# Miniprotein binders against q96jn8r1131to1294: the designs that were tried, part 9

Target 1, 164 residues: q96jn8r1131to1294
Amino acid sequence: TLEFLENHGKNILLSNGNRTATRVASYNQGIVVINQPLVPQLLVQVRIDFLNRQWTSSLVLGVITCAPERLNFPASACALKRAAWLLRGRGVFHNGLKICEKFGPNLDTCPEGTILGLRLDSSGGLHLHVNGVDQGVAVPDVPQPCHALVDLYGQCEQVTIVNP
Key: E = the ipSAE of ESMFold2; O = the ipSAE of OpenDDE; V2 = 0.75 times the mean of E and O plus 0.25 times the DockQ between their complexes.

## First folded at step 27 (miniprotein)

Design C41 (at its last look DockQ between E and O 0.88; V2 from the best seeds 0.00; counts 0 for: pae E 4.1 > 1.5)
Fold by OpenDDE base, look of step 27:
Structure C41 (fold): chain B 164 residues (1-164), chain A 92 residues (1-92)
Amino acid sequence: as target 1 above (164 residues)
Amino acid sequence: SPKLLEFLKEALLKAEELLEYNDPEEALAELKRLIELAKRALELDPNNPEALKLLAEALRELAEAYKKLGDPEEAKKYLEKAEELLKKAEEL
């Protein structure tokens, strides 16, 4: 069963069998990691449940290749400087550096109810799915094992893991 | 409003964080919104020292954002305004 790990950001409260993450304070400290590593053809999806329009920006979605159980999470995914491939806004980031300016839809403007998915293909390419539609390869040749990461940042205050 | 001031403080921290993470474009967007909210607060109470200081800080951060974006002239404008507001706040 897919669920969020107990090791998470300080402002996160897990519920619904650890399938729902809620950021209960401020705008940051909202990183969560899904327990099972991504394997080829496994589609991991989260639904944006609630957006707080008081803030700017929104969730960050990506993968980490370090052990998530022992990771000391920074306040924001933006501060991850190693073993991290992230989708933020329309950009793709590797270890804090932007490697692609425009990819897929702008995550900062995705409305509540949007279902975002991550999937590795057989060649190690990381795909983004939006409402079930494959947006293409965001990151080629992602090292394995890797874990899906969601940063409930800015506007994004709640997400839930949903099955395909 | 105490609630608004607290929000402004957090928003300022968010912008500072974004600048720290070298995201001046996003910081700029946050700061511009913050400044507008602070200005609205000051319309209700133009002599609120705390609000003046918050606005000044936001303007200073805005200056830093513009500096990082390669617009030092725009940065100078906001820095000067920030200093004016701080001076006013200190006199209250």
Scores: ipSAE 0.580, ipTM 0.813, lowest interface PAE 0.9, mean pLDDT 93
Fold by ESMFold2, look of step 27:
Structure C41 (fold): chain B 164 residues (1-164), chain A 92 residues (1-92)
Amino acid sequence: as target 1 above (164 residues)
Amino acid sequence: SPKLLEFLKEALLKAEELLEYNDPEEALAELKRLIELAKRALELDPNNPEALKLLAEALRELAEAYKKLGDPEEAKKYLEKAEELLKKAEEL
């Protein structure tokens, strides 16, 4: 029953029972949030459906600990300076500051069809999965509750929630 | 074309965002591509003042990226080039 939340970036069109998000304009205003908080062992997965190669960078993936239903999202996830942990390119960012230079694959090079997953472990560690393969702990001690966030940024124009 | 100039303006806004959020390496990559496209546009219309101003602004942002990466000599090179282009645009 995982869906993208009705509160989303201004350039997003939801379809497929709110399981598909499409950025229909520009390069930004593409933040979407999963409607359920992460709990241990819940794996949230999205598939990259469409990339526009005019841009050089791509989607951002992460979590936010603010209640998302009526939050006013910034134009881009990179502007989240509070309560956010983001994976961008190869880096991990907390509240706009890079805290890890290299973790997992470079998200900017993931092709169409890549399935990206987020889950919390029992210690509050945030794991990235790539095509079903656990990449390890990206962020220790993420506060709960938190929600998975995807920013359809730059190249990334469409993602779909897929069930594990 | 109008579509190319619109894309270049949006790409510049994206690079400015990346510099604001302390990612000068990604901003530098975006700016290098933007500058190449702006130069191609100027080959087709060398005295287009809008394209000249966009290129000059992109070079200023590229200089800012190099400053943040600790290379002020490279930054100075691009600032000088931007000044030349802005002067040309103002004469037109």
Scores: ipSAE 0.267, ipTM 0.640, lowest interface PAE 4.1, mean pLDDT 89
ESMFold2 (binder alone), look of step 27: mean pLDDT 80; pTM 0.775

Design C42 (at its last look DockQ between E and O 0.86; V2 from the best seeds 0.00; counts 0 for: pae E 2.7 > 1.5)
Fold by ESMFold2, look of step 27:
Structure C42 (fold): chain B 164 residues (1-164), chain A 92 residues (1-92)
Amino acid sequence: as target 1 above (164 residues)
Amino acid sequence: SPKLLEWLKEALLKAEELLEYGDPEEALAELKRLIELAKRALELDPNNPEALKFLAEALRELAEAYKKLGDPEEAKKYLEKAEELLKKAEEL
């Protein structure tokens, strides 16, 4: 089944059979990675369980194309400068460079209960789903294998993997 | 209050992280918010040297954000303001 990897950010506690991640301190050190690579038939979904609205920024979603099991994660996903494609706020970023100004909803405004999904299409396109609705292709040609990544950043203090 | 100043210091660390690794436009927005909160706090305690030092540091980071966004004249404005606040804090 889908679980968060035991290799994760320093401020993360895993629970619920490693399907729930909680950031227990500060605003960062909250990177988690899904234990299986994305494949076309796999929709990885997380629910936003808890937001601390004192912060203004929220979670980051994306993929990494390097092996995650022993990777030394930076404090925040925004510091990933290689092998990374990220959805932050309104934008899409590749290795720290903004490549799209606006795609889908603003992640910084998603409320508790929002279900966010990532999947690859048959051409390697990365799709974002929001509450079951496909937002289209965020990144047209992601190298495989890749793993879904969530950074419990700023407002976002807890997410849970949910089934489609 | 002590809790507000401690939160502001942590929020400044977040803004500095965004400036170094993230989007300088996002960092600019965060810094403007922090600076307004710090100014409001100083209206209640205008001669607090720790609050003055915080505001000066935040203005220096705001100047760096403007420099990264290609506005060196605006950056210079905020560096000069930061220097004035540091001199005031030192005298207290």
Scores: ipSAE 0.396, ipTM 0.713, lowest interface PAE 2.7, mean pLDDT 90
Fold by OpenDDE base, look of step 27:
Structure C42 (fold): chain B 164 residues (1-164), chain A 92 residues (1-92)
Amino acid sequence: as target 1 above (164 residues)
Amino acid sequence: SPKLLEWLKEALLKAEELLEYGDPEEALAELKRLIELAKRALELDPNNPEALKFLAEALRELAEAYKKLGDPEEAKKYLEKAEELLKKAEEL
């Protein structure tokens, strides 16, 4: 069963069998990691449940290749400087550096109810799915094992893991 | 209002975080937004020292953003404005 790990940002409250993450304070400290590593052809999806329009920016979605159980999460995924491939806005980031300016839809403007998915293909390419539609390869070669990461940042205050 | 100021302060922290770890351009946009909101608040109470101090701080961060974006002249402008506001706040 896909769940968020108990090791998470300090402003996160887990519920619904650890399948729902809610940021209950401020705009940051909202990083969560899904328990099972991504394997080829496994689609992992989260739904944006609630957005708080008082804040700007929104969730960050990506993967980490370090051990998530022992990771000391920074206040924001933006501060991850190693073992991290992240999608923020329309950009793709590796260890804090932008490696792609425009990819897929702008995550900052995804409305509530949007279902975002991550999937590794057989070649190690990380695909983004939006409402079930494959947006293509965001990262061409991701080291394995890797874990899906969601940063409930800015506007994004709640997400839920959903089955494909 | 006090509540607005509290929110503005937290939002400023967010902008600072973006400036440090995120996209300077995004931080810039956010700082500009916050500054405009603060200015509107000051229009209602131009001698509010807390609001003045906040605006000064936001302007200082705006200056920093411009520095990161390679515009030191614009940065200097806002730094000077920040200092002026701080001076005014101290006199109240």
Scores: ipSAE 0.632, ipTM 0.838, lowest interface PAE 0.8, mean pLDDT 93
ESMFold2 (binder alone), look of step 27: mean pLDDT 82; pTM 0.811

## First folded at step 28 (miniprotein)

Design C43 (at its last look DockQ between E and O 0.19; V2 from the best seeds 0.00; counts 0 for: pae E 11.4 > 1.5, placed apart)
Fold by ESMFold2, look of step 28:
Structure C43 (fold): chain B 164 residues (1-164), chain A 92 residues (1-92)
Amino acid sequence: as target 1 above (164 residues)
Amino acid sequence: SPELLEYLKNALLKAEELLEYGDPEEALAELKRLIEEAKRALELDPNNPEALKLLAEALRELAEAYKKLGDPEEAKKYLEKAEELLKKAEEL
């Protein structure tokens, strides 16, 4: 069963059997990680439950390759300068550096109810799904094992893990 | 108002984070929005040293974003504006 790890950002409250994450303060400290590594047959999906439009940027999605159970998370995912590949806005970032200017939709404009998915293909490529539609390969050949990460950043105050 | 200034302080923290760890173009867009809101705060309270410092900090970060985007002349302009505002805030 897919759950958010108990090790998470300090502004996160987990509920619904650790399948729902809520950021209860400020705009950051909202990193959560899925408890199982991505494998080619696994599609990890989260639904955006609540957005606060007071903020200008929204959630970040991605993967980390370091062991997540005891990792001390930074305040925001964009401060991950090692072992991280992140999708933010329309960009793809590796260890804090933009490696792709435009990929998929702008995550900052995804409305409540959007279902965002991450999976690896058979070649280790990381795919983004939006409402069931594959957006293609965001990151070729991600090192394994890796874990899916969501940063409930800015606008995004709640997400829930949903089945594919 | 205190509520508007608190919102702007949080927005500045977000912009600083984007500039340090994120995309300069994204930081630029965020900073332009922050600067317009800081100017509104100064219209409500023109001699508020906190609002002047906030605007100055936003302009300094805007300059850094322009430098990273390869426009050092624009960056220089905003650094000069930021320094003027900071000096005014320190006099109060």
Scores: ipSAE 0.006, ipTM 0.337, lowest interface PAE 11.4, mean pLDDT 86
Fold by OpenDDE base, look of step 28:
Structure C43 (fold): chain B 164 residues (1-164), chain A 92 residues (1-92)
Amino acid sequence: as target 1 above (164 residues)
Amino acid sequence: SPELLEYLKNALLKAEELLEYGDPEEALAELKRLIEEAKRALELDPNNPEALKLLAEALRELAEAYKKLGDPEEAKKYLEKAEELLKKAEEL
């Protein structure tokens, strides 16, 4: 069963069998990691449940290749400088460095109800899915094992893991 | 609130980085959103000089974005607004 790990950002409250993450304070400290590592053909999806328009920007989606259970999370995923591939806005980032300028839809403008997915293909390419539609390869070769990461940042205050 | 102000400052830094190293169109969009948030903050405390200065900085960056996008007339508009806000902040 896919769940968020108990090791998470300080402002996160887990519910619904650890399948729902809610940021209950401020605009940051909202990183969560999904328990099972990504394997080829496994589609991991989260739904944006609630957006707070007090803030700008929104969730960051990506993967980490370090052990998530022992990771000391920074206030935001943007501060990850090791073993991290992230999707922010329309950009793709590796260890804090922007490696792709425009990819897929702008995550900062995705409305409530949007379902975002991550999937590894047989060649190690990381795909983004939006509402079930494959947006293509965001990262061509991701080291394995890796875990899906969601940073509930800015507007994004709640997400839920959903099955395909 | 102080927390909101801190957030806005961080968001501005992000937008500046995007403007410098990323897509000006994306920077423009982020700056516009930031400006709206800053305006809302000022509604709560209209005489906050730090908030005024922050909004002015955001407007300056917005002007810079328009310059990079080839719209100097729109840039002048926002630069003028930024100067007005700074003047107001100095008077407080």
Scores: ipSAE 0.028, ipTM 0.459, lowest interface PAE 2.9, mean pLDDT 90
ESMFold2 (binder alone), look of step 28: mean pLDDT 82; pTM 0.797

Design C44 (at its last look DockQ between E and O 0.22; V2 from the best seeds 0.00; counts 0 for: pae E 6.1 > 1.5, placed apart)
Fold by ESMFold2, look of step 28:
Structure C44 (fold): chain B 164 residues (1-164), chain A 92 residues (1-92)
Amino acid sequence: as target 1 above (164 residues)
Amino acid sequence: SPEELEWLKDALLKAEELLEYGDPEEALAELKRLIEEAKRALELDPNNPEALKLLAEALRELAEAYKKLGDPEEAKKYLEKAEELLKKAEEL
């Protein structure tokens, strides 16, 4: 079953059989990683459970291609300068560089209850799903193995892994 | 309130992070919101030296964002405002 890894950001509390992550302090230190690598038939989905609208930016989604079990995570995903492909706001980022200005919805405006999904296609393309709807290929050629990553950043204080 | 000042401190750290590692336009948006909220806090407690220092630091970060976006005249404007506020905070 899909779970968040025990190796996570310092401000994360895992609950609900490690399927729910809560950021319990500040605005950062909220990186979590899914315990299984993405494979083409695997859709990883999280539901936004709780937002604090005092912040302007919200969660970051993406993948890392280095082994996550013992990785020392930075305070926030935007500081990942290696082995990372991230969706933030409307943009797509590779190792801290914006490579696409607009893809899919603005993650900073997704309300509580939104279900966000990540999967790989057979060509290594990374797809974003929003409330069950495939938004297309965000990143055309992601190296494997890779793991789905969520940063409970800014507004986003709780997410839960949900089944497709 | 004490909670509002702690939130302002965290927001400043976030803005600095965005300037160092992120998009200066995103940092600009965050800083404008932060500055509005710091000014609102000062309406309630106009001579709070910690709030004045936080507002001044936010204005210095805003100037850095404008500098990175290629607008040094706007940056200079906000640096001058920040120095005025720091002087006021030191007198309190």
Scores: ipSAE 0.057, ipTM 0.514, lowest interface PAE 6.1, mean pLDDT 87
Fold by OpenDDE base, look of step 28:
Structure C44 (fold): chain B 164 residues (1-164), chain A 92 residues (1-92)
Amino acid sequence: as target 1 above (164 residues)
Amino acid sequence: SPEELEWLKDALLKAEELLEYGDPEEALAELKRLIEEAKRALELDPNNPEALKLLAEALRELAEAYKKLGDPEEAKKYLEKAEELLKKAEEL
């Protein structure tokens, strides 16, 4: 069963069998990691449940290749400088550096109810899915094993893991 | 609030990264949103020197974005506004 790990940002409260993450304070400290590593053809999806318009920016979605259970999470995924590939806004970032400028929809403007997915293809390419539609390869040749990461940042205050 | 100011600082850092390594148009859009939020915060406390300084920094970054986009005239306008805010902050 796909769940969020107990090792998470300090402002996160897990519920619903650890399938729902809620940021209960401030705008940051909201990183969560999914327990099972991504394997080829496995589609991992989260739904944006709640947006708080008090803040700008929104969730960051991506993968990490280090051991998530031992990771000391920074306040924001943007501060991850190793073993991290992240989707933020319309950009793709590797270890804090932008490697692609315009990929897929702007994550900062996705409304509540949007379902975001990550999937590895047989060649190690990381795909983004939006509401079930494959947006293409965001990151080619991602090292394995890797774990899906969600940073509940800014507007994004709640997400839930959903089945395809 | 202090928390909002910290958020603004964090957002500005992100915008700087976008401006340096990413799309300046994207950075521009983000900075404009941040500036509007900062202005609203200042409406509640117009004499907060830290808020004024942060807004000034945002305006300076906005100026840099316009510079990178090839609009030096617009950049100059925002730089002047930033300087005005800094002067105001220093007087408080």
Scores: ipSAE 0.202, ipTM 0.626, lowest interface PAE 1.6, mean pLDDT 90
ESMFold2 (binder alone), look of step 28: mean pLDDT 80; pTM 0.781

## First folded at step 29 (miniprotein)

Design C45 (at its last look DockQ between E and O 0.74; V2 from the best seeds 0.00; counts 0 for: pae E 2.5 > 1.5)
Fold by OpenDDE base, look of step 29:
Structure C45 (fold): chain B 164 residues (1-164), chain A 92 residues (1-92)
Amino acid sequence: as target 1 above (164 residues)
Amino acid sequence: SPKLLEFLKEALLKAEELLEYGDPEEALAELKRLIEWAKRALELDPNNPEALKLLAEALRELAEAYKKLGDPEEAKKYLEKAEELLKKAEEL
């Protein structure tokens, strides 16, 4: 069963069998990691449950290749400088460096109810799915094992892991 | 209101972080919203020194964002406004 790990950002409250993450304060400290590593053909999906429009920006989605149980999370995914491939807005970032300017839809404008998915293909390419539609390869070769990471940042205050 | 000011302080912090991480466009968006809310707060209390200082800081950061975006002229404009507000705040 896919769940968020107990090791998470300071402002996160887990519920619903650790399948729902809620950021209960401020705009940051909202990083969560899914327990099972991504493997080829596994689609991991989260639904945006609630947005707070007081803030700008929204959730960050990506993967980490370090051990998530021991990770000391920074206040935001933007500060991850190693073992991280992240999707923010329309950009793709590797260890804090933008490696792609425009990819897929703008995550900052996804409304509540949007279902976002991550999937590794057989070649190690990381795909983004939006409401069931494959947006293509965001990262062409991701080291394995890797874990899906969600940063409940800015507007995004709650997400829930959903089954495909 | 104190609650609003607290929110604005956090928003300013958020914008500063975004600037630090090389996201001037995102910082700009946050700062513009912050500035509008701060202005509204000042409409209710024009002589609130805390609000004035906060607005001034936001404008300075806005200037920094514009510098990073390659618009030094626009940056100068907001820096001047920030200085004016700080002067006003200090006189209160």
Scores: ipSAE 0.641, ipTM 0.834, lowest interface PAE 0.8, mean pLDDT 94
Fold by ESMFold2, look of step 29:
Structure C45 (fold): chain B 164 residues (1-164), chain A 92 residues (1-92)
Amino acid sequence: as target 1 above (164 residues)
Amino acid sequence: SPKLLEFLKEALLKAEELLEYGDPEEALAELKRLIEWAKRALELDPNNPEALKLLAEALRELAEAYKKLGDPEEAKKYLEKAEELLKKAEEL
């Protein structure tokens, strides 16, 4: 079953059989990675459990193509300058560079209870799902293998892996 | 209050991170919000040197955001305001 890797941001506490990640301090150090690479048959979904609305920004979703088990994560996903494709706010970023100004909904406005999903299509396109609805291709050709990444950033203090 | 000032210090670190690694427009929005809260804290305790230093540093980071967005004249205004606040904090 899908779990968050034990290698994660320093402010993360894993619980619920490593299916729930909580950021227990600060606004960052909250990167978590799903323990299996994405494949076309795999939909990785997380539910937003807790938000702290004092911040104006929220979680980041995406993929990383380098091996995550021993990677030294930066404090925040925005500092990933290699092997990363990220959905942040309304934008899509590759290695820190915005490559799309507007894709799907604004992640910064998703309320508690929102279920966000990532999957690859058969062409290597990265899809975002929101509450079960496919938002289309965010990134057309992601190298494989890749792993789903969530950064519990700013507002986002807890997410849980849920089944489709 | 000490809890508000601790949160605002953390927000300042977040804005600095956004200026270094992220989006200067997002940093600008964060800084404007924390400046408003720091000014509110100073309305309750106008001579709090920690709050004055926090506001000054937030104004310095706001100036940095304006420089990155191509408005150095606006940046200069906020740097001057920050220096005035730091002088006040040091005299207290």
Scores: ipSAE 0.418, ipTM 0.740, lowest interface PAE 2.5, mean pLDDT 89
ESMFold2 (binder alone), look of step 29: mean pLDDT 82; pTM 0.805

Design C46 (at its last look DockQ between E and O 0.10; V2 from the best seeds 0.00; counts 0 for: pae E 18.3 > 1.5, placed apart)
Fold by ESMFold2, look of step 29:
Structure C46 (fold): chain B 164 residues (1-164), chain A 92 residues (1-92)
Amino acid sequence: as target 1 above (164 residues)
Amino acid sequence: SPKLLEFLKEALLKAEELLEYGDPEEALAMLKRLIELAKRALELDPNNPEALKLLAEALRELAEAYKKLGDPEEAKKYLEKAEELLKKAEEL
């Protein structure tokens, strides 16, 4: 079963059998990681449960290739400078460098109830799904093994892992 | 509006986090959006010294973003604008 790892950002409270993550303080320190690596045919999905629209930016999605169980997470995913591919706003970032200006929807504008998914294809391409619709390949060749990451940043205060 | 000013204060803290620990290009993009919001707040109350100080702070953070991105000429431009706003706020 898919769960958020117990190693997570300092402002996260896990609930619902570790399938729900809530940021309970501030605007950052909200990184969570899915407990199983991505493999072909595995679609990891989270639902945005609660947003605070007073902030200008929202959650970050992506993958990391270093072992997540004992990793020291930075305050925000945008500070990951190695072993990371991130979707932020409309951009795709590799190790803090923007490699694509526009991919998929603007994550900063996704409303409550949006279901966001990540999966690898057979060639190692990372796909984003939005409300069940494949947005295509965000990153063409992600090293494996990798783990899905969500940063409950800014607007995003709660997400829940859901079945595809 | 006191709620809008509080939002701007909190959002500037997020931008400082990006400058300190994150991507300065992303901080620059966020700061441009915050400056637009601060300017709209000033349309409603053009001589509010707290709003002027918040806009000046946003411009100083924008200058820091440009300096980190290797553009000190652009950084100096925004520091000058921030100083002008701070002088206005102090006279009110």
Scores: ipSAE 0.000, ipTM 0.119, lowest interface PAE 18.3, mean pLDDT 85
Fold by OpenDDE base, look of step 29:
Structure C46 (fold): chain B 164 residues (1-164), chain A 92 residues (1-92)
Amino acid sequence: as target 1 above (164 residues)
Amino acid sequence: SPKLLEFLKEALLKAEELLEYGDPEEALAMLKRLIELAKRALELDPNNPEALKLLAEALRELAEAYKKLGDPEEAKKYLEKAEELLKKAEEL
């Protein structure tokens, strides 16, 4: 089953069989990684459970290609400078560099209840899904194995892994 | 010095980029360092309008950083200070 790894950001509390992540302090230190690597045709989805409007910005979604069990997480996903492809706002980032200006919906404005998904296609393209709708290829060729990463940042204080 | 001001301008641009596309916390730290350097520059030339404007801009960006980090009250303080410096610069 899909779960968040025990290795996570300092402000994260896992619950619900490690399928729910809650950031219990501040606005950062909220990175979590899903235990199973992405494989082609597998749709991994998380639901935004709670947004705290006292903060700005919101969750970051993406993948890492390094070993997640041994990763020393920075305070935010933005600080990942190696083996990281991230969706933030409407941008796509690789190792901290913006590689696409506008992709899909603005993650900073997704409301509670939004279901965000990641899926690799047969060619290694990483797709974003929003409420079940394929938004297209965010990253055309992602190295494998890779793991889905969620940064509970800013407004986003809780997410839950959900089945398709 | 002109060299210092050019450095500060570049640093400010980088901080703005970080604020827009990177980590607001990192931007905040960078801006704080920049502000301290700008203040030191003004100690050498207190009536330099370019330096004053630079400091004001840095303070505005700092305010924006605090807004992004969910502290609008702290942001207001720096906005007010930025406005004061701009007024001073305009008088020179």
Scores: ipSAE 0.035, ipTM 0.364, lowest interface PAE 3.5, mean pLDDT 91
ESMFold2 (binder alone), look of step 29: mean pLDDT 83; pTM 0.822

